# VH-VL binders against f4iux6r469to655, part 40

Target 1, 187 residues: f4iux6r469to655
Amino acid sequence: RLLQRLPGCVSRDLIDQLTVEYCYLNSKTNRKKLVKALFNVPRTSLELLAYYSRMVATLASCMKDIPSMLVQMLEDEFNSLVHKKDQMNIETKIRNIRFIGELCKFKIVPAGLVFSCLKACLDEFTHHNIDVACNLLETCGRFLYRSPETTLRMTNMLDILMRLKNVKNLDPRQSTLVENAYYLCKP
Short names: E, the ipSAE of ESMFold2; O, the ipSAE of ESMFold2 at other seeds; V2, 0.75 times the mean of E and O plus 0.25 times the DockQ between their complexes.

## First folded at step 22 (VH-VL; framework fv_mosunetuzumab)

Design c1 (at its last read DockQ between E and O 0.91; V2 from the best seeds 0.83)
Fold by ESMFold2 at other seeds, last read:
Formats: sequence, C-alpha cells, structure tokens
Structure c1 (fold): chain C 187 residues (1-187), chain A 120 residues (1-120), chain B 112 residues (1-112)
Amino acid sequence: as target 1 above (187 residues)
Amino acid sequence: EVQLVQSGAEVKKPGASVKVSCKASGYTFTDYYIHWVRQAPGQGLEWIGWIDPYSGGTKYNEKFKGRATLTADTSTSTAYLELSSLRSEDTAVYYCARDRFEGSEWFDYWGQGTLVTVSS
Amino acid sequence: DIVMTQSPDSLAVSLGERATINCKSSQSVLYSSNNKNYLAWYQQKPGQPPKLLIYWASTRESGVPDRFSGSGSGTDFTLTISSLQAEDVAVYYCQQYYDTPTFGQGTKVEIK
C-alpha cells in the first residue's frame, strides 16, 4: 500500500506527505514493514537516502522503534561485510555506509557509530574499505568536523587517513578519492 | 514473505549427475546470495558454496570443486545446484539458503530440502 | 578452514532443567576491529531445515524465546537453554561466518 510510494519520494515535499499519511498506520506490524522497506532501498537509488533519513527523523519522536530497528540492521550489515574481500558487493557497501552517514546528519545515528565504522575501515585500509571510508567522509565528514563535540576525533581520523594514503601504494583513483574526501571535510 | 521452494527428491546411480532447483520469492532475488548446504542421513551440515545472482559469481567449498556447479536464472528467480560424478556418500538432503545480508555467510531463510539418493 | 567442535555429542536433560552446549573453534572468530564474534547457532528439528537462533554469539534472532542465550568469545562459545521445554528437543549446530562457513558436528538434545 503506502510502502510502494517510497521509491517515488524524490523531494522533501513528497517524503513529508507520505510520512504524515504513514502516521495513521501506527501498529507494530506496520512499523516493522516500514523499516524493512527503508532498509531495502535499491542499490541504484542513492538519492533516496536523504529523504528516507528525513522520514525516519520525523517519525523518531513518536515511533522510537523505527530508528532503533533500522540502525541495528545497518550496523549488522556493516559488521558482516567489513572484513570480506572475496565478494562483488561494493555497491551494497556504499549504500550501507551512505545511509549510516545520512542518518548521522539527521541525528539518528550517533557519531560514535560513524567513528567505529571509519576506524574499522582505516584499521584495514585496503580493497573496498578505502572506497567505503571515503564515501562515509563525503556524506557526513564535514558535518562531524564542524560540530564542536566531534571536531577533535574527526581531525585525528583525517590525519590517520592522510598518513595511510602516504604509506600505502594506492592507485591514482584511490589517491584522488582520499584527497577529495579529506579536503571536502577540511577545505 | 520470503520463501525458498526446492525441487523434488531424486534417485541416481553412481557416476551420474543431479540438478536441484531453488525458487525464490518475496524479495529481490539479485540482492542476496544463495548458498547450498547438505546433510547426509544422521550427519551434520556441510556447506557447498554460494552464487551471487547479480554478477553470476560463485565460491565453492574445495571438497566440491570440479564436481559442483552453481547457477542462477534471474528471469525465474531460481538458483540451481548441479553435482556430477555422484558417489554413494553424496546421498544427502540438499538445502538452499539465503544469507542474511549479501555476502554475510550466515542464513535467515532455508528451503525445505531435497533428498538425493545415490544407490546402485 | 576453521574447524568447529561441539560438546557433548548428545545431552539428556530433565524437563525444566538447564541445557548447556559448548562450541570451540580452531581459530579465533573475533574480529578485533569491531569486537564482534562471528558465530551463529541453529536449531534443527527432525525433518525440518535449520532455524537461526543466535548470531554475533549472543544476539537472539527475532521470535526466539528468551530461554535461549549465547555466550563466549574468541574460540569458546556456549548455548544455554535455561528451562528446557518439550519443543526444544532438536539437534543444535554452531556455525562460524568469520571465514568460509563451517558448522559444528551438532549436539542432540533430548528429554531425560
């Protein structure tokens, strides 16, 4: 029913209208269905992540289990995949980390989770983890750098990122990704 | 509702091949790997391999390398296990299973199982 | 491959009593970067496929009764059924997903 409209919510007004309509379906079963639909956002539709995150933020005060369930699913997905190197699933990893980053900007994902994800990628800075770290920084890095509570931790992480770039033999694409992510956060 | 429905029981002679199907419904077939796990009578679980329906990529348990072939047909949302050069010790129930997250390698939904009997 | 070894092979427990199943891995399944143990537990009743009970060593899957709990870290893990019920008669398997999936040999739980 209303969940089929989610992929079509490509503006602030459209997602807000759907969010209001969904408030009238406030049951445990409907909340679980919504969380699953949000989690299963198409891997080719990253532009939807900000709008989905806005919906979650709007519902958070009255439907507290929606953000908690979604964040738990995203965290479990990240942890399942972070050390796997024999998979052809970079698009899924990018979707995952951008969603986490968008939810952080809407104050649904705590900064601590973002830093733990970034740390895990920097601890094993190779393969897909380079792209994942850079995508996380592009999504919410400047937000965390400009926030007084997180400026110091973000600065330390950016220093580690640049140190790793200088000591690893990154290909030109990866080197450019790292530089772009760094200077987007700290222009 | 996620569902995996497998083809019926098979009886084969040693040296033959078998092909088991697994029809998926209730989710986007290309968003998850399909794994195959077997269980000989009275025995434990043995992982065979996975297929990524999106890319066609596969990974095999070395025990089955060269005898097992995993394929997927995205138009019918169906995964297949083909096992060749059958021996009596290949007698088992064969399960398909979906991983919880694409590539996670633990399983939230299982097919009902397909008994393959290898007898001369 | 990481070898998973369960003990005991079978266990008879009185109705309402505690059942304890051990699982050991040949290598650590703890990833230090995220402090997660890559271990799952499954229940398999006769004639049925396995059913997921526990993941991350201690997290219950949705719909699993709270009498099931998992504990342990690194190489040593335990599944506990705090008050055995008739419907809990099954074979239980541990499985690691740190590397290529492998299962323990199973532990059969029966009522005494």
Scores: ipSAE 0.792, ipTM 0.902, lowest interface PAE 1.0, mean pLDDT 92
Fold by ESMFold2, last read:
Structure c1 (fold): chain C 187 residues (1-187), chain A 120 residues (1-120), chain B 112 residues (1-112)
Amino acid sequence: as target 1 above (187 residues)
Amino acid sequence: EVQLVQSGAEVKKPGASVKVSCKASGYTFTDYYIHWVRQAPGQGLEWIGWIDPYSGGTKYNEKFKGRATLTADTSTSTAYLELSSLRSEDTAVYYCARDRFEGSEWFDYWGQGTLVTVSS
Amino acid sequence: DIVMTQSPDSLAVSLGERATINCKSSQSVLYSSNNKNYLAWYQQKPGQPPKLLIYWASTRESGVPDRFSGSGSGTDFTLTISSLQAEDVAVYYCQQYYDTPTFGQGTKVEIK
């Protein structure tokens, strides 16, 4: 019942109010249900990811298993799909990686996970992995570029991205996507 | 809770076709692939293929290509396996199973199985 | 297709003792880009569908008892039941998901 309101939380105020109400449902079973509901965000509703990430960040200090369960599910999903060329629904992969990126900006996903995802996409820079890498960078790349502890590693990753664009025969859409992601991070 | 409920046992003659249903509940049907796996009596598990209920896309084990047809009806949250030109070696329990993640090709929930017996 | 071969075909183990099942793949199921082994283990009791036990070769599925553990990498994998219980009598299957799904032929575990 309370979880049925999640898709309707299209503002900071709505997700914050729901988060407060949820604090009164603090049981292991209810925490697992929340994580499952957050993970199953509609692929057509990417605008919800920032609000869901805000809720997770708010709950993280008092319900540490919520962020840990959600991050593990997202990481397992990424790893399951990064090698799969027969999976044709790019929207699922974009939802996954943008959720990871949003959680990184809220300090829930460690930068190391983001770099691992990016490295995996750059190591096999074909098919959907090009789009996934670019969406990750568009979501949290500038955040990591501006953070002193991650600036050097992000700079190196961006250099690799541009080298790959220059040596691969990308179609115009993907070539533009790479350029946009690069300059968004490093204007 | 996620459930996959399959249609009942079938007895068919060689050369006939069979259509097994798999009704999903407890999750958004179009967010996960449905796989089909069979198990002949006393034998191991054999993957048949998957269907993506969202796009209607399919992938088949080459052994079954041309005889197996996977479909899905999103209005009833039901996936179907149709197997044509049945032979006695097609006698098996047929399972539907859900991907852990859409397209991941490992399985967290399984149907109860449908025994298909092909005999003269 | 990647062929999965299990050994032994059947295994009788005394209650409370260790059961060990081997699974070998014809090609590596380790993806170097993420360093993950795309290998799962399932338990199937008589008259029931398979049940997921282990994924990523060594990660236990939620609700699976601690006595189940997976190990190995690349082409050689092991499922270990550290202290066999009566309820563990079943057939166990390995399955790779690196490429088109394939299963091992199964290992029947019973109490001696």
Scores: ipSAE 0.818, ipTM 0.910, lowest interface PAE 0.9, mean pLDDT 93
ESMFold2, look of step 22: ipSAE 0.790; ipTM 0.904
ESMFold2 (binder alone), look of step 22: mean pLDDT 93; pTM 0.937
ESMFold2 at other seeds, look of step 22: ipSAE 0.785; ipTM 0.897
ESMFold2, fold request of step 23: ipSAE 0.748, 0.774, 0.787; ipTM 0.882, 0.891, 0.894
ESMFold2 (binder alone), fold request of step 23: mean pLDDT 92, 92, 92; pTM 0.929, 0.931, 0.930
ESMFold2 at other seeds, fold request of step 23: ipSAE 0.700, 0.759, 0.748; ipTM 0.872, 0.886, 0.891
ESMFold2, last read: ipSAE 0.745, 0.782; ipTM 0.879, 0.897
ESMFold2 (binder alone), last read: mean pLDDT 92, 92, 92; pTM 0.927, 0.925, 0.931
ESMFold2 at other seeds, last read: ipSAE 0.753, 0.742; ipTM 0.887, 0.875

Design c2 (at its last look DockQ between E and O 0.89; V2 from the best seeds 0.80)
Fold by ESMFold2, look of step 22:
Structure c2 (fold): chain C 187 residues (1-187), chain A 120 residues (1-120), chain B 112 residues (1-112)
Amino acid sequence: as target 1 above (187 residues)
Amino acid sequence: EVQLVQSGAEVKKPGASVKVSCKASGYTFTDYYIHWVRQAPGQGLEWIGWIDPYSGGTKYNEKFKGRATLTADTSTSTAYLELSSLRSEDTAVYYCARDKFEGSEWFDYWGQGTLVTVSS
Amino acid sequence: DIVMTQSPDSLAVSLGERATINCKSSQSVLYSSNNKNYLAWYQQKPGQPPKLLIYWASTRESGVPDRFSGSGSGTDFTLTISSLQAEDVAVYYCQQYWDTPTFGQGTKVEIK
């Protein structure tokens, strides 16, 4: 019913209207269904992630299990896939990390989780992990760089990123991706 | 409501082939790998392989390479296992299972199982 | 492939008592970068498919009773049923998901 409208919420007004209507359906079963629908956002519709994150942030004050369930699912997904080299579809990893990054900007995902994800990618800086790290930085890196409580840790991570770019002999696409992510955080 | 519904039991002679279907519902079919796992009577679980319905990519347990073929039909949300050159030791219940996260290789939903009996 | 070995092969436990199942892997399933053990436990009752109980070695799947707990790290893991109930009679499997999935041989739990 209301969950079928989620993919169509391509504006603040549309997601806010759906969020209001959803408040009338507040049950544990409905909250679980919402979390599953948010988690299963289409891989081709990454523009929805900011609007979905806005809905979660709006509901967080009165439905605290929604953010906690969603964050747990996203963290479990990241950790299960981070070392898998023969996983064929990078789009799942990109959807995952961009959602984590968007939720961090809405203060739903703690910065500690973001730094843990970034560290895991930098520890094995090859294959999909390069793209995942850069997508995370593109999504929330400047936010963390400008936030006083996280500036130092973000600066250290960006320094590690550039050292890895210089020493790992990346192909031109990967090198450009790293440079773009770095300068988006630290213009 | 995630469901994996498998085709019915099969009885085959040695040397024949079998094709087991697994119809998925309640989620986006192309977002998760489908794995196949079998269990011989009174025995443990043995992984056969996975298919990525999004890309069509597959991986096989070396034991089954050359005899097992995994396919998926996205228009019907159905995965298939075909096992050729059947032997009596292929008698087992064959399960399809969805990985928890695409490519994670741990399984949150399982089909009901399909008994394949290979006898003379 | 990573070989998973369970002990014992079977055990009988009085109703309400503790059941303990061990699982050993032929190599570590701990990923140092995230400090996670890539190990799951499944319950299988006769005529049913396996059911996921525990992942990350110690995290219960949603809807699993809290009498089920997992522990261990690296190569040595334990599933504990703190107070065995009649519906817990089943075969229990450990499974690693670090690499190509492999399962332990199973441990049959019976009421004494």
Scores: ipSAE 0.735, ipTM 0.887, lowest interface PAE 1.6, mean pLDDT 92
Fold by ESMFold2 at other seeds, look of step 22:
Structure c2 (fold): chain C 187 residues (1-187), chain A 120 residues (1-120), chain B 112 residues (1-112)
Amino acid sequence: as target 1 above (187 residues)
Amino acid sequence: EVQLVQSGAEVKKPGASVKVSCKASGYTFTDYYIHWVRQAPGQGLEWIGWIDPYSGGTKYNEKFKGRATLTADTSTSTAYLELSSLRSEDTAVYYCARDKFEGSEWFDYWGQGTLVTVSS
Amino acid sequence: DIVMTQSPDSLAVSLGERATINCKSSQSVLYSSNNKNYLAWYQQKPGQPPKLLIYWASTRESGVPDRFSGSGSGTDFTLTISSLQAEDVAVYYCQQYWDTPTFGQGTKVEIK
């Protein structure tokens, strides 16, 4: 059916065509099925997140429950896992935060949620939270830095990030990840 | 439709072992942890541990560490709890449950339960 | 481990009346970074597994009737059934998921 085509939408044209076809299936049950399919994007297929976010943005004006349900699921997932140090699968946390970041660029996720996620990672800047913070910044950090309404908040967060890098004994991989994220946002 | 279907009731003698199965369907088995929770007759719920079917990683309630073993077979989408050195106090209904988000440690779907009775 | 204590152990309420169940944790389950309380409520009917009702202390799970509500923060939480129905006869458990999962001892709700 149409939802099985989602993983194959590797271009703007493919996701746009599927989005048009899905507009004809406007029932509450079908919208819930779409949200679940979008949420369950394979953790090995992060390239799909921008296309999925594009579909959500296109549907948002006429199917408001799609973005609201998806954002609630992503936020609940983030909050459930942010303090868990013995959680094994970082790929799930990376998928989660990159999806949040992509949806922010499409103005589906409000910037306030992104800053809340980033603050939570910086408040406990260890373990997976270092990688999660850097992935969020790589996804939408420059967008927020260049947006007039969010420039000051992003600048403050980037300053905090670099202070934490300098006072923590990060391994070389994480230290490089932090530097790369910083300079992607603020070259 | 998400379902967790457990193996049937067991009667065991003290000192024996039991292995309870939990077959998952209606979702991708490796996308969520499986937890085990038990309930002695007339008593509350007691968490035993989780397994991550993706990695094979586990976490145990320290009360059961050394006696409980959690495993998963991804080819059959089945999780297992093995409890060794059984005592009468291990008489309980044993539930498997799926966590709401992978690693979140709260539960949206539960198996029907497996009664394990340990008696002389 | 975080100890969860419920009160009362048993509660008899007339149909259509309010039932209130209390849950207290031995330490705070509020995370200051996100202001979330890591507290869930479950309903268990006889012969059935537990069913999730509420998470984040106050958020209803999908499909749970509006008469169920949760409140509280930090260490003190309540589950309220605003108008008890016959189908609500069950044992109710609170559960924290801040750390290693632990449950309250349960509160049996029955019709008076």
Scores: ipSAE 0.807, ipTM 0.910, lowest interface PAE 1.0, mean pLDDT 92
ESMFold2 (binder alone), look of step 22: mean pLDDT 92; pTM 0.932

Design c3 (at its last look DockQ between E and O 0.93; V2 from the best seeds 0.80)
Fold by ESMFold2 at other seeds, look of step 22:
Structure c3 (fold): chain C 187 residues (1-187), chain A 120 residues (1-120), chain B 112 residues (1-112)
Amino acid sequence: as target 1 above (187 residues)
Amino acid sequence: EVQLVQSGAEVKKPGASVKVSCKASGYTFTDYYIHWVRQAPGQGLEWIGWIDPYSGGTKYNEKFKGRATLTADTSTSTAYLELSSLRSEDTAVYYCARDRFEGSEWFDYWGQGTLVTVSS
Amino acid sequence: DIVMTQSPDSLAVSLGERATINCKSSQSVLYSSNNKNYLAWYQQKPGQPPKLLIYWASTRESGVPDRFSGSGSGTDFTLTISSLQAEDVAVYYCQQYWSTPTFGQGTKVEIK
């Protein structure tokens, strides 16, 4: 019943209210249901990802298995799809990587996972992986660039990104996407 | 809970076509591919193809190209396999299966199977 | 297509003993970029559809008993049932999902 309200939480106040109500449903079955509902965020409603990530961060201190289950599902999704080139719709990959990026900003996803995802996209910098890398950077790239423990690795990754843009023959849309992602991280 | 419920057994003559349905419930139908896998009596599993209900895109095992047609009806959350020009070698149990993630090509839920018997 | 070959074709094991099933792929299913093996194991009991047991070669699906474990990398993989129980009588299939899905021919496990 509370899970049907998730897609309607389009503000900080709405997600916070639902989070408070959910805190009192602390059973393993209810926690698994919540994780599945969060994971299945509508692909057309990417604005919800920050609010869902906020809920996860709020619950993480008292319900440690919620973040761990959600992060494992997102990582498995990324790894299942990263090399596939016959998948035509990109929206699932963008939902996946933006969720990972939002959770990183809320310190739920470790930076190591973000860098692993980014590295995989840069290693095979073609097709959807270009868009996925740029969306990851747009979501959490500046956060990682400005964090002292990750600044050096993010700087190196941004340098690789720009080198790939200059070496690969990207179409104008993807070239612009790369430039926008780079300068959003390092203005 | 996730369920895939298939249509009942079919008996067909050589040269005919068969259409097997797979009704999905308990999840957002357009978020996952539906795969079709068959198993001849006493034999192993053979992948036929997938359909992406979101885009209508399909991929086929080359063995079945030209004979197999995969479709989906999002209004009823139902996927279909149509196999034409049936031969006795097509006698098998036909399964639908959901991939774990859209396009991942490994399967977390399976339908109960539909026996298609092709005999003169 | 990647050919999956299982051995043995059938296996008789005493209750409580270890059952070992091997699966070999005709090319590597390890992706170096993420260090993941794109291999799954399924159990199929008579009259039932296959059931997912293991993915990523070694990760147990939720609800699968601890006695089932997967190991191996690259081209050589193993499914182990550490202490065979009566309900484990089934045919077991490996499946790669690196490319176009293909299954091993199956290994029938019976009680000795």
Scores: ipSAE 0.750, ipTM 0.889, lowest interface PAE 1.3, mean pLDDT 92
Fold by ESMFold2, look of step 22:
Structure c3 (fold): chain C 187 residues (1-187), chain A 120 residues (1-120), chain B 112 residues (1-112)
Amino acid sequence: as target 1 above (187 residues)
Amino acid sequence: EVQLVQSGAEVKKPGASVKVSCKASGYTFTDYYIHWVRQAPGQGLEWIGWIDPYSGGTKYNEKFKGRATLTADTSTSTAYLELSSLRSEDTAVYYCARDRFEGSEWFDYWGQGTLVTVSS
Amino acid sequence: DIVMTQSPDSLAVSLGERATINCKSSQSVLYSSNNKNYLAWYQQKPGQPPKLLIYWASTRESGVPDRFSGSGSGTDFTLTISSLQAEDVAVYYCQQYWSTPTFGQGTKVEIK
């Protein structure tokens, strides 16, 4: 019953209230069910990712297996799909990478994972990987650029991104997407 | 609980067609591909192809392209394999399987299998 | 297509002893960008569908006993059953998912 309310939590207050109620269901089985429900967020409901990430961050201090299980599932999903060119549903890849990016801003996903994902997309900068890289940057790129520990590495990644845009003949949509992502990180 | 339940065994003559069904439950049908894998008696596993129930997209093992047709009905959460111009070497157990992540091409749940026998 | 070759085709092992199954791919299944081997292992008991044991070459699926382990990288992979149990009698398949899925021919494991 509590997991059925997840898709309706479209505000900070709603997700916080559900999080408090969920604290009374602290069993291993219930934690696994929550992780699966969070992972299976509908691909049409990307606005929920920040609120789901907030819930995970709130629960992380007392339920350490929730963030660890969710992050492992998201990483396995990314790695399973990053080189696949015949998957037609970019929305799944976008949901995956935006969730990773939101969790990074809540300090649940380490920056190292974000840079690994970005590196993989830049190493094979074609097809969906262009859109995935840009969506990752739009989600957490400015956060990483502004953090002293990661500013240099993010700057290097952004330089590589723009050089790839300039040497590859991207279509106008993707070229614009790259420029927008770049300037969101470095206004 | 994730389940894939397949249609029953079939006996066909050479030259006929067969259509095997795979009904999915316990998850959102359009979030995962359905793969088909066959196993001839006493032999190993051979991948046939996948269907994406969300888009209707398909990919086929080149060996079966032109003879195999994969379809899905999202209203009934059912995937289908149709194999035409049957030969005796098509005698096998046909499995449907769900990939672990949409498009990942490795499999966490399998149907029980459907024996298709092709004999004169 | 990437050809997966297993050895041996059949293996008889005493109860409680170690069983070792090898799998070789015709091309590397290691992706340098993420350092992952796109290799899975399945167990198939008589009359049953295959069951996932191992993915990423060495990661055990949930609920799989820790006597099952996977190792190797690139083109050469090994599935090890450290102490064979009666319920482990099955055919074991490796499968690559780097490109179009292909399976090894299988290795039958039985008690001697």
Scores: ipSAE 0.766, ipTM 0.892, lowest interface PAE 1.2, mean pLDDT 92
ESMFold2 (binder alone), look of step 22: mean pLDDT 92; pTM 0.933

Design c4 (at its last fold request DockQ between E and O 0.88; V2 from the best seeds 0.82)
Fold by ESMFold2, look of step 22:
Structure c4 (fold): chain C 187 residues (1-187), chain A 120 residues (1-120), chain B 112 residues (1-112)
Amino acid sequence: as target 1 above (187 residues)
Amino acid sequence: EVQLVQSGAEVKKPGASVKVSCKASGYTFTDYYIHWVRQAPGQGLEWIGWIDPYSGGTKYNEKFKGRATLTADTSTSTAYLELSSLRSEDTAVYYCARDRFEGSEWFDYWGQGTLVTVSS
Amino acid sequence: DIVMTQSPDSLAVSLGERATINCKSSQSVLYSSNNKNYLAWYQQKPGQPPKLLIYWASKRESGVPDRFSGSGSGTDFTLTISSLQAEDVAVYYCQQYWDTPTFGQGTKVEIK
């Protein structure tokens, strides 16, 4: 079926071609299946997230429940996991937050959700939340910093990030990750 | 469609062990934890633990630590609960359940249940 | 462990009338950083496994009828069935997922 081709869409042309073909299958059942397939992107295939986000953006004007359902699932996943420290698989949290960030750049996820996710990570700036915050910033931080309607809020969040780095005694890997994320946003 | 199918009812004597299986289908088995929850006759629900089929990691309700063992076989998409040193109060229906998101600890799909009866 | 206490243990409600079930947690299940209550409700009909109704205390799972609603915050929560139907006869459980999962003891809902 068409959805089995999703993991093979490793270029803009391939995802655009599949998106056009998918438009001929527009039913409520097929839209739910698509959202589930997009959400279940393999945790080892983060390069697909931008292409999946492109497909969602293309379909958003005609099939409003696709972005709505996907964003709701990603937000629920983030909130379910943000305080859990007994999960060893950081890859799920990274997949989640990078997908949110990619969708933000495509104007599917509102900036408010991104800032809420970032705030939650900064409020408990330990464990996986450090990596999650940095991955979010690497994905969409410069986009939000350059956007005039979000520049001030992003600047404030970056200031909080650097204050936390300076007081929390992060290990060298995490300290470097924070610095890299900061300077990617605000070179 | 997501489906969890459990093994059949079992009758055991006190002191024995039981192993209940839960075969998953309709989703990627390693993308979600499998939880085990039991329900004594006429009573409420009691969480036993979870297994992460991706890593093999587990977490147990302290009440069952040392007696419960959770395992998973990714080649057959099957999770197992083994409960040892059975007592009459272990008589219950045992459910497997999938968490809504990997590690979320709330459950969107449940198996049909396996009655385990412990009687001398 | 967070103890979940439901009230009443059972209730009988006439068809079409409102049923109200209360759940209290021994500590707050509200996370201030995201303002979410880590509280779910399940329905269990005789001979069946539990079925998810509500999560985040008030969010209805897909396919759950509009007559089911959840409310409350922190330590005090309510499940409301606005117009009881015959198929709603079941035991209802609250469950917190902030920490190690724990369930309320259940509330049996019957038709009067």
Scores: ipSAE 0.804, ipTM 0.908, lowest interface PAE 1.0, mean pLDDT 92
Fold by ESMFold2 at other seeds, fold request of step 23:
Structure c4 (fold): chain C 187 residues (1-187), chain A 120 residues (1-120), chain B 112 residues (1-112)
Amino acid sequence: as target 1 above (187 residues)
Amino acid sequence: EVQLVQSGAEVKKPGASVKVSCKASGYTFTDYYIHWVRQAPGQGLEWIGWIDPYSGGTKYNEKFKGRATLTADTSTSTAYLELSSLRSEDTAVYYCARDRFEGSEWFDYWGQGTLVTVSS
Amino acid sequence: DIVMTQSPDSLAVSLGERATINCKSSQSVLYSSNNKNYLAWYQQKPGQPPKLLIYWASKRESGVPDRFSGSGSGTDFTLTISSLQAEDVAVYYCQQYWDTPTFGQGTKVEIK
């Protein structure tokens, strides 16, 4: 019922209002339906991910299973797809990783998960994983670089990224994407 | 809620073709691949291929290349398997299945199966 | 293709006793980068489609009784039914999803 309004929440005020209305529907069934609706954000509507993440963060204090279920689904999706080469699902992988990155900025996804995703992409730095790594960095890389507890680890990861760019035979689009992601994190 | 409903049993002669349908409901059809898996009488499971209803992309088990064709109709949320040049060894129950995540290649929901019998 | 080999082909177990099914892959299905084993187990009762039981080798699917457990890593995996019940009579399949999906030949479990 309220869930069909999610795609229309294109502002902080709209998502906050829907979040308030949803607080009155606190049952296990309704929480599972919300998680499913959030996870199935249209792959063409990535601008919604920050607002969805804001909703999750607002609900997290009273409905702890919402963030835990959503993060588990996103992690399982990432791990299921990270090594696949024949699939035509880059849009889904970008949605997945940007959602993880947005949730990290809202302190819902722990930084450790972000680093494990980035490490997996750097370990097999080819195909979709180049684009996925760059999209993750564009989403939350500067946040992690500027946070004192994660600065050193992010710096090390960015150094690895640039070394891989220099030794891999990246096409001009991917090479530019890597450079842009690097300098967005570390201006 | 998620449901995959397949077309009815078929009896075919060797050399003919068969087309099995799989109608999906209870989820957004284009968000998941549809896989096809068959099971000959008294035998195990054999993967045939997948179709991505979003892009129309497909992948086939090499054993079935040139004989199997996977299609999808997004307007009816229906996936199809067409198998040509049928042989007696193709007698099996044919299942459609949804992968757990788009492209993940493990399966959370299965159709009821369609028996295809190839006999002279 | 990764060949999946199950043992035994059939198994008769007394009601309430432990059933153990083995699955071996011709190549490792462990991804060292995430420490995940890309292995699932399915149950197929007579006249029914397969049903997902276990994924990531050891993670139980929602609604699956806790008497079902999965273990193993790399190339060697085990499905255990700790206390066999009448409704567990089925054929069990392992399936790898590291590469192109392949299934084990199946293990038929019967009550002795």
Scores: ipSAE 0.814, ipTM 0.913, lowest interface PAE 0.9, mean pLDDT 92
ESMFold2 (binder alone), look of step 22: mean pLDDT 92; pTM 0.931
ESMFold2 at other seeds, look of step 22: ipSAE 0.782; ipTM 0.898
ESMFold2, fold request of step 23: ipSAE 0.783, 0.696, 0.776; ipTM 0.900, 0.865, 0.892
ESMFold2 (binder alone), fold request of step 23: mean pLDDT 91, 92, 92; pTM 0.922, 0.926, 0.928
ESMFold2 at other seeds, fold request of step 23: ipSAE 0.793, 0.781; ipTM 0.906, 0.897

